# VH-VL binders against Putative pre-16S rRNA nuclease, part 2

Target 1, 151 residues: Putative pre-16S rRNA nuclease, of Pelagibacter ubique (q4flq5)
Amino acid sequence: MITIEDFKIKHTNKVRFIGLDLGSKRIGVSICDERQSIATPFKTINKTNTNELIDELKIIIKDNNIGGIIVGNPVNMDGSLGRSAQSVNDVASNISKSIDLPVILWDERLSTVGAFNLSSLLDVNVSKRVKTIDQNAAAFILQGAIDFLNN

## First folded at step 4 (VH-VL; framework fv_ustekinumab)

Design s22 (from u3 with heavy chain I103T L104I)
Fold by ESMFold2-Fast, scan of step 4:
Structure s22 (fold): chain C 151 residues (1-151), chain A 121 residues (1-121), chain B 107 residues (1-107)
Amino acid sequence: as target 1 above (151 residues)
Amino acid sequence: EVQLVQSGAEVKKPGESLKISCKGSGYSFTDYWLGWVRQMPGKGLDWIGIIYPGDSETRYSPSFQGQVTMSVDKSITTAYLQWNSLKASDTAMYYCARQTEDTITGYFDYWGQGTLVTVSS
Amino acid sequence: DIQMTQSPSSLSASVGDRVTITCRASQDISSWLAWYQQKPEKAPKSLIYAASTLQSGVPSRFSGSGSGTDFTLTISSLQPEDFATYYCQQYNSYPRTFGQGTKLEIK
């Protein structure tokens, strides 16, 4: 894994990135355009096991010309690592070991995920609503990271 | 603090039904998988399965599929393990345990104290 | 199912000793292995996850290492409270599976 500051220096501008929101049951996936201008919700991966997650990510990478993976990292406001942040780091590290692409942790404090407005939640069933939240959270994580990279 | 409190010991006869409980407190019950583990007298740990209280999705070990049923009542933050017809081979300590929320590949981070189930004629 | 094999099944040791317990998976589980401690007549307690990460509050004399198929749990200097049965568990694939346990007894 590398820092977002290091990635800003050496990344290319003609590949897509994916964003990951690592949930307790589901993993939200987002994808940006090749200009790295806008992140969009992409899909939800059900949490079955590590090998199946990595295999699914490899398919997405191959099919979508992916050049980097941004993983949301839920750190405490004082900057200390909680249990959740440490577990996310462990998973991101294993993804980095298994997938030959830059994997970057993005501090969720620097994104707008906490201010995300889900006004449409009241109009869908619980299962569909939860999947939509996961995908949109991943999109906001990725958008925050690419905004940082472009400035 | 996180606690899982299980129901008391049970003594049953073969063929009887049984439902044991595990009550969670000190955390968001619907955001963590809850698992069940069997330990036969003098033996090691056997993974039974896990249930997600938010929507009652279950994943069973093949060796326990159809032998037991996991369920939850999220209004009282309680999970259940149930047998329709007990066998002497069901005699064991049964533990509930919380599977971590903050990882894709959860392990058990908190355990209940266990419920001893004895099935004898 | 992934089979987990622990060695030894039991060992005797004295306070202050360094002890090592091993765990082998029948297939590659990366680093997705946890260690649990079970004291007599008590529920198991989480010690280590992701092969080498100590659970909060676990003394630093405990350490884990390994990846792939071969893993070890080490206690650098045994204390009286460490006499217990230790279990490894893979959480790479469903169903999750435990090793058969290693009973650590006082000599």
Scores: ipSAE 0.006, ipTM 0.565, lowest interface PAE 10.3, mean pLDDT 81

Design s24 (from u3 with heavy chain G106A, light chain T53K)
Fold by ESMFold2-Fast, scan of step 4:
Structure s24 (fold): chain C 151 residues (1-151), chain A 121 residues (1-121), chain B 107 residues (1-107)
Amino acid sequence: as target 1 above (151 residues)
Amino acid sequence: EVQLVQSGAEVKKPGESLKISCKGSGYSFTDYWLGWVRQMPGKGLDWIGIIYPGDSETRYSPSFQGQVTMSVDKSITTAYLQWNSLKASDTAMYYCARQTEDILTAYFDYWGQGTLVTVSS
Amino acid sequence: DIQMTQSPSSLSASVGDRVTITCRASQDISSWLAWYQQKPEKAPKSLIYAASKLQSGVPSRFSGSGSGTDFTLTISSLQPEDFATYYCQQYNSYPRTFGQGTKLEIK
């Protein structure tokens, strides 16, 4: 695993990224375009264990020219790590060991702020945007990260 | 009570198409994977693949990829296994079985009774 | 693909005997192994999951052990209804794979 700051220095264009929302039973997957400008929902992975997730990710990576994996990190509002954040870090670490691509943890709090700013600039209804964010967390995780990387 | 009920025995000729079914009841159909297993006469169990009814995501064994198609109809809680062109080597008992998403219980916990498929000229 | 090999392929035993069946994976599968019992002309029934956890409703004479590549199913005191074919299955990675089966026959 690497930090998002280190990734910003090292990454190159013309590859896609995927975003992961690690839910209890189901994992949301998002994907961006090759210009790394727009994140969209891609699929939901039904997981039984970390190795099954890794197998699924390898297929997506091969089929879609993926150059990096962004994992939402559910950090508490006060910045402390809870039990769920430790679990997410463990899964991300295992992905990093098994897949030869950068794996980056993204603070999910920043995804909400990024989505709000984008919504304001696009003159979109904020309450509708918040509802959409709740349904497509992986896309908003990835969008927040690529907005950071492009700024 | 969880039950998987499969369609009845089939006798077909090589080249014919076939679609067999597996109907789930007693549980939330869209919350579990549905798998298919082949058992040739007098042989062991061969894993064909699994399908998730909630979004129709599939995982096939490489040896069955392109030979069969798995599908579901959520409205009648039924999964299907389909051949476009049967071969004599498809003669076997076909079982459906339920698999959970939970990391500890990702095995086949309930099985259908089986559908015998015989392909002969 | 992960290959699963069972030994023995067949075993003859008497009621009351302690029976062990082994299963070997071609690569590390951690504890992600299940055991199934199949009686003649019947569908398989789940016995054990996660290598050692007994399926609800299965008699306590059945037990499983092992991790990594080597696994064992034990029946502590064989009963008449236990004569069947037993299969192991790995669920560590896709595709899922079964062992070839061990047929337990009356001696």
Scores: ipSAE 0.000, ipTM 0.505, lowest interface PAE 16.1, mean pLDDT 80

Design s25 (from u3 with heavy chain T105S G106P)
Fold by ESMFold2-Fast, scan of step 4:
Structure s25 (fold): chain C 151 residues (1-151), chain A 121 residues (1-121), chain B 107 residues (1-107)
Amino acid sequence: as target 1 above (151 residues)
Amino acid sequence: EVQLVQSGAEVKKPGESLKISCKGSGYSFTDYWLGWVRQMPGKGLDWIGIIYPGDSETRYSPSFQGQVTMSVDKSITTAYLQWNSLKASDTAMYYCARQTEDILSPYFDYWGQGTLVTVSS
Amino acid sequence: DIQMTQSPSSLSASVGDRVTITCRASQDISSWLAWYQQKPEKAPKSLIYAASTLQSGVPSRFSGSGSGTDFTLTISSLQPEDFATYYCQQYNSYPRTFGQGTKLEIK
């Protein structure tokens, strides 16, 4: 894995980025346009462990010309969201070992993602709609990161 | 409370078909993978596979692929394990188990009581 | 497939003993390992997940440790109800695989 500050984009190269929201129950996936200007919800993965996630990501990467993976790092708060920061780091590390692309942890506190009160979207009390909310959370994570990278 | 209740013991001959069941209650049945595990007499646990009741997607162990079929009936919160043609080597205790909803840690958190299947001539 | 090997296959112990059971994976599984307890003629019960996280309701005398390929389950002060067979299971990759089991018997 690399830092967001070390990740550089020169110009548009017709590549996209994936954003990941690693919820304890579901993984939200987002994707941006080739100009890295707008992040869009893509899908929710709710049937996977780390190796299954990696296999799914490899398919998305091949099909969508992906150049990097942005993983949301949960806001550091007392009574943190249903998984530890260490678990997110372990998953991101395993993705980085298995996939030959930059993998970047994005701290929501350092961007507009935090300003949007993203932690409230990730901490859903009613499970019936959590799938759509996770996709939106992944899009907010990716949008914050690409906004930062394009500055 | 979460419960998985399995069907009763079965005694069969080689070549016969069989369908055993596992009924879930006390939780949202369609939101959790349900697994099947075989334990041959005096032996350890063998992972058969898992099924997601929300859409019937299955994941089989390669050693069980084509040997057995997993299915569900959402209307009665029941999962099934089925054989078209039993062999003596199918003699075992069969457990169903619920896989936790945590996609980063998908272990079995609740187990059924087991169904003993005996196949002999 | 990832092979899980437990050691010992069986052991005899007395109430009050410290018991350690080992589980080895044939390849790196990070922390994605669970421990289950199976009492005679009963279904397995979850004890530990993510190598070291105790399942709710499980007594604190049980603990798990390890990462990568080497894992241990420890019972700090064995109680009569702890005599059972213990299984590790990896959930890092498909198919999920169990160790062969460690049978803990009264001495």
Scores: ipSAE 0.008, ipTM 0.588, lowest interface PAE 8.1, mean pLDDT 81

Design s28 (from u3 with heavy chain T100A T105Q)
Fold by ESMFold2-Fast, scan of step 4:
Structure s28 (fold): chain C 151 residues (1-151), chain A 121 residues (1-121), chain B 107 residues (1-107)
Amino acid sequence: as target 1 above (151 residues)
Amino acid sequence: EVQLVQSGAEVKKPGESLKISCKGSGYSFTDYWLGWVRQMPGKGLDWIGIIYPGDSETRYSPSFQGQVTMSVDKSITTAYLQWNSLKASDTAMYYCARQAEDILQGYFDYWGQGTLVTVSS
Amino acid sequence: DIQMTQSPSSLSASVGDRVTITCRASQDISSWLAWYQQKPEKAPKSLIYAASTLQSGVPSRFSGSGSGTDFTLTISSLQPEDFATYYCQQYNSYPRTFGQGTKLEIK
């Protein structure tokens, strides 16, 4: 694995990223355009084990020119790692050992979901991009990471 | 329609520099990774690395890192493999090959005809 | 690095024979394996990718199977043009690695 800060330095503008939401009973997968501007829901993977997930990811990577994998990292409000965050770290580590791409943990508190919730509560000026994102958690995770990288 | 055409055979002495070429045609050159493979006389295939012509991003095999340089000139749809100082152990056939569409993990779908490099004193 | 081992290193066969070549990976590579054919003094040609998918234009007598660490290439009825060296290649991990090759010779 690498940090999002390291990835910001090294990533290219010719490849797509995928986002993973491991918090659900099923694994949500999102994908962005090659300009890394907009994240969209891509598919849902039924999770049996990490090896089956890795096999599915290799197919997606093979078919879509993927240059990085963004995994949503659910940290506690106090910033400490909870059990679910530890499980996500284990899965991300196994992906990085099996796949020749950068694997990045993304703090979900920095995601587009946070911006959406703020706008819904405070009626604040919300970008058109935020409004058009489907409520799919994997798309929100990937969009948040892309927004950070483009900033 | 897809074609990779490599430069002609080279005979060199140890210590000399060399740059061989691979010209792509019949496809969008900047949208596919291009790789290099070495085959020593009577031996099997050794993966050298790949380069993405759109931005010159490279991935080298550790055994070739620092030994050779991959580069491209996209204006003439040509990739290069270069040595600053040849060794006798560089004697081999060198193939260029296109990595299949839209994959960073991939196989080679089209191959050049090869360039024979002979290095002897 | 992932080591790819082919067996046999060479075999002799007759036209019309069923030929099987095996390839073993030192680590699990899922289905990320390709097969190439190389005729004397020629460049390799892609035959099969993703362990079992035939490249366009490759005759149906060629087939691939396997997953994980054990893979096979089968030629169901050998033709004169099939005498060549065959290589497997994993593309699961960098660096990509090839098997040592299996030379298919006329009996």
Scores: ipSAE 0.007, ipTM 0.515, lowest interface PAE 14.3, mean pLDDT 80

Design s3 (from u3 with light chain S30N A50Y)
Fold by ESMFold2-Fast, scan of step 4:
Structure s3 (fold): chain C 151 residues (1-151), chain A 121 residues (1-121), chain B 107 residues (1-107)
Amino acid sequence: as target 1 above (151 residues)
Amino acid sequence: EVQLVQSGAEVKKPGESLKISCKGSGYSFTDYWLGWVRQMPGKGLDWIGIIYPGDSETRYSPSFQGQVTMSVDKSITTAYLQWNSLKASDTAMYYCARQTEDILTGYFDYWGQGTLVTVSS
Amino acid sequence: DIQMTQSPSSLSASVGDRVTITCRASQDINSWLAWYQQKPEKAPKSLIYYASTLQSGVPSRFSGSGSGTDFTLTISSLQPEDFATYYCQQYNSYPRTFGQGTKLEIK
C-alpha cells in the first residue's frame, strides 16, 4: 500500500480507479472515467470475505483498464462493532498483496461520504435502498480521492 | 439479548413434506445472515447454507442445493428450512445460526437450540 | 470445497491440563477461521473467530493461533465445563466448511 500523497506525485496515464466502501453490510464499488474526472456507482458485492472480494476485483480490473484501488478508511464507525480502521487496513493490505496495483487508503474525513441523512439510515433494512446507498458512498469516496489528486 | 428459537421435534415418513422454523429476537433480523447446519446422529456439523432476510438472497452448499429450500418471513422475524419430499438420510439435528454483521467476517455468533428431525418408515 | 481436518479426533485429559487441538485447511484461508464448542445435547457455542479473537464472554484460558493452513486451539488450564466437542470452521470461501470435530473427554 502507498499514501495518497505519494500516489498524487507518481501516478500517470489515463486509467480508471476503483473506489471501495468497506466495513458495511455490503461492499460498495465505484469506478471513474479514464480522465479521473467523475466517479460513478458500479456494483455492490454482498456478504463476502476478503478472498471473494479479491477475486471479484481481479475480474473488474481485467475488464476495465484499472490503474489503482482507493479504499475508504472511516475514522468513526458510528458505534458499529466489527468495522474498524485496523480491519479496513488489513483488508487493503491483503488486496495489495494479491493485486499488482497501487492500493490507497482514503481518509473519509476529507470527503462527504459521512453526510447521510437520518432518512437514509432508516432505510438500511430495505435491500434496494441500502444497495444504492452503499454504491453512492463508494462513489463519494472515489470522487473525494480523485478531486484531491487533480487539485 | 440475541435469541434464536427453533420449532419442536418432528417425526416423519419418507416422502412427506416438512417446514421447520427459527425465530430471531433481540437484534435487527434483516441486518444479519441466517444459516442452517445439519448434524446427523453421532456425526459432525454440515453447513447447509445461509439466507439474508433483508432481500432473501441465498447461498447453498452444493450438496444441499435442490434438496432443501431456505426462506424468511420478515414480519415475524422467522426463517424456514423446507423439504418437499423427506428421505431417511435427512434424519438429523438441524441448527439455525446467526452469521455476524461484519460483511468481511461471516462466522456464526449465536445458535438456536436445534430441531430434531426423524424420518423413518 | 475447502476441506478442514482436525487432529486428534478425540483426546482424554484431566482438569488442570493444557490441551491443544489442531485444524488444517486444504488451501490458504488467511485468518478466516472460527472455533466452536459443543457440549452433549446442546447447540454449538462460538469461542474464537478471525483465528485468534476471543468471542465476548469466553474465558481467557481459551486461545487461538495460526494463519494460512495450520491453526491451533489451546485451553491453558482445563476446567470441568470444558469437556466437549470442538469444531473449526473456515469462512474464507463458500461453501463454509467444518472440521470433523475433536472430542475432549475426561480421563
Scores: ipSAE 0.014, ipTM 0.597, lowest interface PAE 7.1, mean pLDDT 81

Design s30 (from u3 with heavy chain T100S T105K)
Fold by ESMFold2-Fast, scan of step 4:
Structure s30 (fold): chain C 151 residues (1-151), chain A 121 residues (1-121), chain B 107 residues (1-107)
Amino acid sequence: as target 1 above (151 residues)
Amino acid sequence: EVQLVQSGAEVKKPGESLKISCKGSGYSFTDYWLGWVRQMPGKGLDWIGIIYPGDSETRYSPSFQGQVTMSVDKSITTAYLQWNSLKASDTAMYYCARQSEDILKGYFDYWGQGTLVTVSS
Amino acid sequence: DIQMTQSPSSLSASVGDRVTITCRASQDISSWLAWYQQKPEKAPKSLIYAASTLQSGVPSRFSGSGSGTDFTLTISSLQPEDFATYYCQQYNSYPRTFGQGTKLEIK
């Protein structure tokens, strides 16, 4: 893993990035265009462990010309049911060891769109809403990182 | 408190169908994978598979694929393991177990008490 | 499938002893290993996950170590309630697989 500041120095245009939202229930995946201007929802990965996630990521990387992985690091209280910052760091570290691409932790609080309301954009049943929110959260994370890198 | 309560012991003949249950309480049932484990008399633990109650996604061990069916009824927070035609070799204790919520915790954190299934002629 | 092999298959020990049980994976599983305790006619109970992290409520005399293919469970000072069968389980890949178990008996 590297910092977003270090990645800004080394990254190049013409490759895509993926964004990951490591939710407590599901993993949201987003992808950007090769010019790194627009992040979009891509898919949701049902999780059982980090190595199964890594295997799925390798397929996405091969199929989509991916040059970097941005992992959201949301604020969670110690002992909460949500994913802890330590757990997110451990997953990102394992991805970095297994995949030969830059892996960057992105604090979602640094994103430019404050108070983004994903629920107001949805018109789906409860199960599909949860999956869509996961994908949209990953897009929000990736967009924030891209906006920072293009500044 | 988190609880998994399984249905009672069953005595069946070869060829009969059977459906055993595992009822979850004390947690959000649709947010955790639920697994099934077989233990033959005097033997160790065999992983059957897991089901995600939120969307009924299943993952089976190749040894059990086509031998049993996992399902859920999320309205009553209950998971099921089903056989269409029992064999004497299905005689075992069957456990349900909850898989930890966290991505780093694909292990079983809570277990049901077990359902003993005896298949004999 | 990843094969999990435990050694020994059985072990006799006395209260107060230090006991070590070993688990070997047929391929690299990083740290994705759990340990379970099963007492006669009871369901298994979670002891350790991620190779070395104690489950909440488990006594500190239990510890786990290892990574890759070789793992150990240690009980630093055996108590009467610790006589049980112990299982390791990998959760690195599908299907999940258990070791054959190590039965810990009174000497």
Scores: ipSAE 0.007, ipTM 0.559, lowest interface PAE 8.7, mean pLDDT 81

Design s33 (from u3 with heavy chain T100E E101Y)
Fold by ESMFold2-Fast, scan of step 4:
Structure s33 (fold): chain C 151 residues (1-151), chain A 121 residues (1-121), chain B 107 residues (1-107)
Amino acid sequence: as target 1 above (151 residues)
Amino acid sequence: EVQLVQSGAEVKKPGESLKISCKGSGYSFTDYWLGWVRQMPGKGLDWIGIIYPGDSETRYSPSFQGQVTMSVDKSITTAYLQWNSLKASDTAMYYCARQEYDILTGYFDYWGQGTLVTVSS
Amino acid sequence: DIQMTQSPSSLSASVGDRVTITCRASQDISSWLAWYQQKPEKAPKSLIYAASTLQSGVPSRFSGSGSGTDFTLTISSLQPEDFATYYCQQYNSYPRTFGQGTKLEIK
């Protein structure tokens, strides 16, 4: 694994990235375009063991010209209970040992895609509100990372 | 702190029904799997299965499928293990334990204190 | 089902000894193995996961190693509180399976 700052310096353009949301029950997968501008929900992985997960990731990588894997890293405060950042780091480390691509942890708090503030639209024209009903955490993770990389 | 508190010891006769409980506290109950492990007197650990409290999805060991039922009540952060008709061979210590991920981390990080179930005539 | 075989079934050792116990999987489980400690009449306690990662609060005298099918748990300098039964568990495949246990008796 490498840092996102190191990856920003070294990454190549014209490849896709995948984003992973490591849920307790399911793994959300997102993918971006080759220009690394838009992240889109891609699929959900429901495999029965870790080797099958890695094999599925290898298929996605080969079929989609993937150049990097961004894994959402839940940032917990001291004493905050929830999904362990340590467990996420261990999973990402194991993916990087099994897959010959950069694997990057992304602080989910830095993502702007999931932060919808419609106050400017409401102030201008309430009848023309734009709302998104469905969300995908893996797409939010990946969008935040590629926005950072393109800045 | 994370705690799993199990119900007290049970003494039952063959054919009776039983439901034991495991109450979680100190964490988000619906974000972790809850597992059950059997330990017969003087024997090792047997994996029964796991349940995801968020939607009650279960994964059973084939040895326990149809023998016992796992369920949860999210409103009181409690998981249950239930028998419709107990057998003498069900005599064992039963542990509940927490698991963070299904596929990626299938180990138990916190354990309950255990519930001793004795089934005898 | 993946079968987990531990050896030895039991051993006795003196305080200060280096103790090694082994765990063999019937199939490749990569690094997806955990170790648990169980003291008499107590619930198991998590020691190690991912074959070699120590749980928070576990003394550094405990270490795990191995990958694939062969794994070891080592206690570098045995202490009186280490009297316990130790279990390995694979979490590569369903159902999850435990080894039979290794009972460690401290003289």
Scores: ipSAE 0.038, ipTM 0.649, lowest interface PAE 5.7, mean pLDDT 81

Design s35 (from u3 with heavy chain D102N, light chain A50K)
Fold by ESMFold2-Fast, scan of step 4:
Structure s35 (fold): chain C 151 residues (1-151), chain A 121 residues (1-121), chain B 107 residues (1-107)
Amino acid sequence: as target 1 above (151 residues)
Amino acid sequence: EVQLVQSGAEVKKPGESLKISCKGSGYSFTDYWLGWVRQMPGKGLDWIGIIYPGDSETRYSPSFQGQVTMSVDKSITTAYLQWNSLKASDTAMYYCARQTENILTGYFDYWGQGTLVTVSS
Amino acid sequence: DIQMTQSPSSLSASVGDRVTITCRASQDISSWLAWYQQKPEKAPKSLIYKASTLQSGVPSRFSGSGSGTDFTLTISSLQPEDFATYYCQQYNSYPRTFGQGTKLEIK
């Protein structure tokens, strides 16, 4: 893994990045355009361990010309997810060892991008709304990171 | 506090149908996978499968695929394990268990008390 | 399927003893292993996850170690309430699989 500051110096224009929100039960995935200007929700992964996640990420990388992975670094204020930051760091480290791309932890608190609109999804049940929230969280994470990289 | 409360013991004959339940409380039911584990008398633990209550996605062990059905009713925070036609070999204790709060782990952190199912003629 | 094999199948020990139980996976599972304790006529209880992380509320005399294919559960000073059957479980891949169990009996 590398810092966002080091990545800013080394990254190139013409590859996409993906953003990951590792969540508690679902993994939100976002993707940006090749100019790294707009992050978009991409999919949700219901994987329970790092090896299953890595296999899915390798498929996404191969299919979408991905040049970097941005992982949201969670801030936990209520103590209910007290170990989430350590778990995220461990997963990001394993992704970095298994996938030959830059992997960057991004503090979500640095993101200033507006909320993605859930109201465009008509007649969505609660479980689908939760998955959409995870995808939108991943897009929010990725947008903040690419805004930083382009500024 | 997280609790999983299972239905009471069942005594059935071969060929009968059965549906046992596991009611969750003290957490967001739709945000955690729920699993089922079989323990035959005097034997170890057998993983049956897991269900995600938020969208009813299931993952079965190959040895149980087609033998049982997992389902949920979100409105009453209850999961079910169902047999269409019981066999004597289904005699066992059945546990439900919640899979960990962090999707990155995947082990069982809280267990129900178990439902004893006896199938005999 | 990943096969989990525990050793020994049973052992006898006395209060105050150091006890070690071993679990072996048929293929590399990294650190994705949990340990459970089951007392007679009761549901299993989670003890350890991610090979070495102690579940909240579990006494510090319990510890886990290992990675890859070989794992151990250690009880540093056995107490009367520790006589139980212990199970390992891999959660690296589906289906999840348990070891056959190790019964810890009074000597």
Scores: ipSAE 0.006, ipTM 0.556, lowest interface PAE 11.1, mean pLDDT 81

Design s37 (from u3 with heavy chain D31Y G54D)
Fold by ESMFold2-Fast, scan of step 4:
Structure s37 (fold): chain C 151 residues (1-151), chain A 121 residues (1-121), chain B 107 residues (1-107)
Amino acid sequence: as target 1 above (151 residues)
Amino acid sequence: EVQLVQSGAEVKKPGESLKISCKGSGYSFTYYWLGWVRQMPGKGLDWIGIIYPDDSETRYSPSFQGQVTMSVDKSITTAYLQWNSLKASDTAMYYCARQTEDILTGYFDYWGQGTLVTVSS
Amino acid sequence: DIQMTQSPSSLSASVGDRVTITCRASQDISSWLAWYQQKPEKAPKSLIYAASTLQSGVPSRFSGSGSGTDFTLTISSLQPEDFATYYCQQYNSYPRTFGQGTKLEIK
């Protein structure tokens, strides 16, 4: 894994990034455009086997010409809303060991948006957001990171 | 702090039913898989399976499928391991343990103290 | 199912000794291996995960290494409290499987 500051220096501007929202059972996945200007929900990974996760990420990377992986880093998590920062760091480290791309932890507090307003950011209604909440969270994470990288 | 507290020792006869418990505290119970491990007297650890408390999804070892049932009552943060008809070969220490749910790991990080089950005629 | 084999099944050692325990998987498990310590009449305790990462609070004399199919647990300088049974466990695939255990006895 590398820092977001190191990634800002080294990243290419002609590939897509994916964003990951790490849940306990499901992983939300988002993807950005090749201009790295807008993040959108992409899919949810439902399998909890380590090989299945790695294989799914490798397929997404190959099929979409991905150049980096941004993982949401929850610095101040409560137990009702997800896992600790240490668990997220461990997962990101393991992805980095298994996949030969930059893997970056993104602290959502660094976002220029400054608010947890996924509906506004993604331009989706409440009903759709409920159905795709994991993917929407991943899009928020990725948007914050690419906004930082482009400033 | 994270704690898993198991029910007390049981002495049963073959053919009897039994349900033992494991109560979690100090963490978000529904967020983590909970596993069960058997240890026969003087023997090693044998993985029974895991259950996800939020939706009761289970994953059993093939050797335990149909022999035991895992369940949860998330309102009291308690998991259960149940036998409909005990056999003498079920005599063992049974541990519950919390599984980390980072998909690239999934090892046991906290363990209960164990419940000794003795089945004899 | 992935089978885990530990070597040796038991060994005797003295305080201050360097001790090595090995674990072999029947299939490639990458680095998805944990080590547990179990003292007599106690529940197992997590020592190491991801083959080489120490659990919080575990003394630095414990270390793990390996990837693929061959893994090692090392205790650099045995202390009296280290006499226990040690188990490896793979978590690459379901069902999770343990090694048979290595009993570390006082010489």
Scores: ipSAE 0.013, ipTM 0.580, lowest interface PAE 7.6, mean pLDDT 81

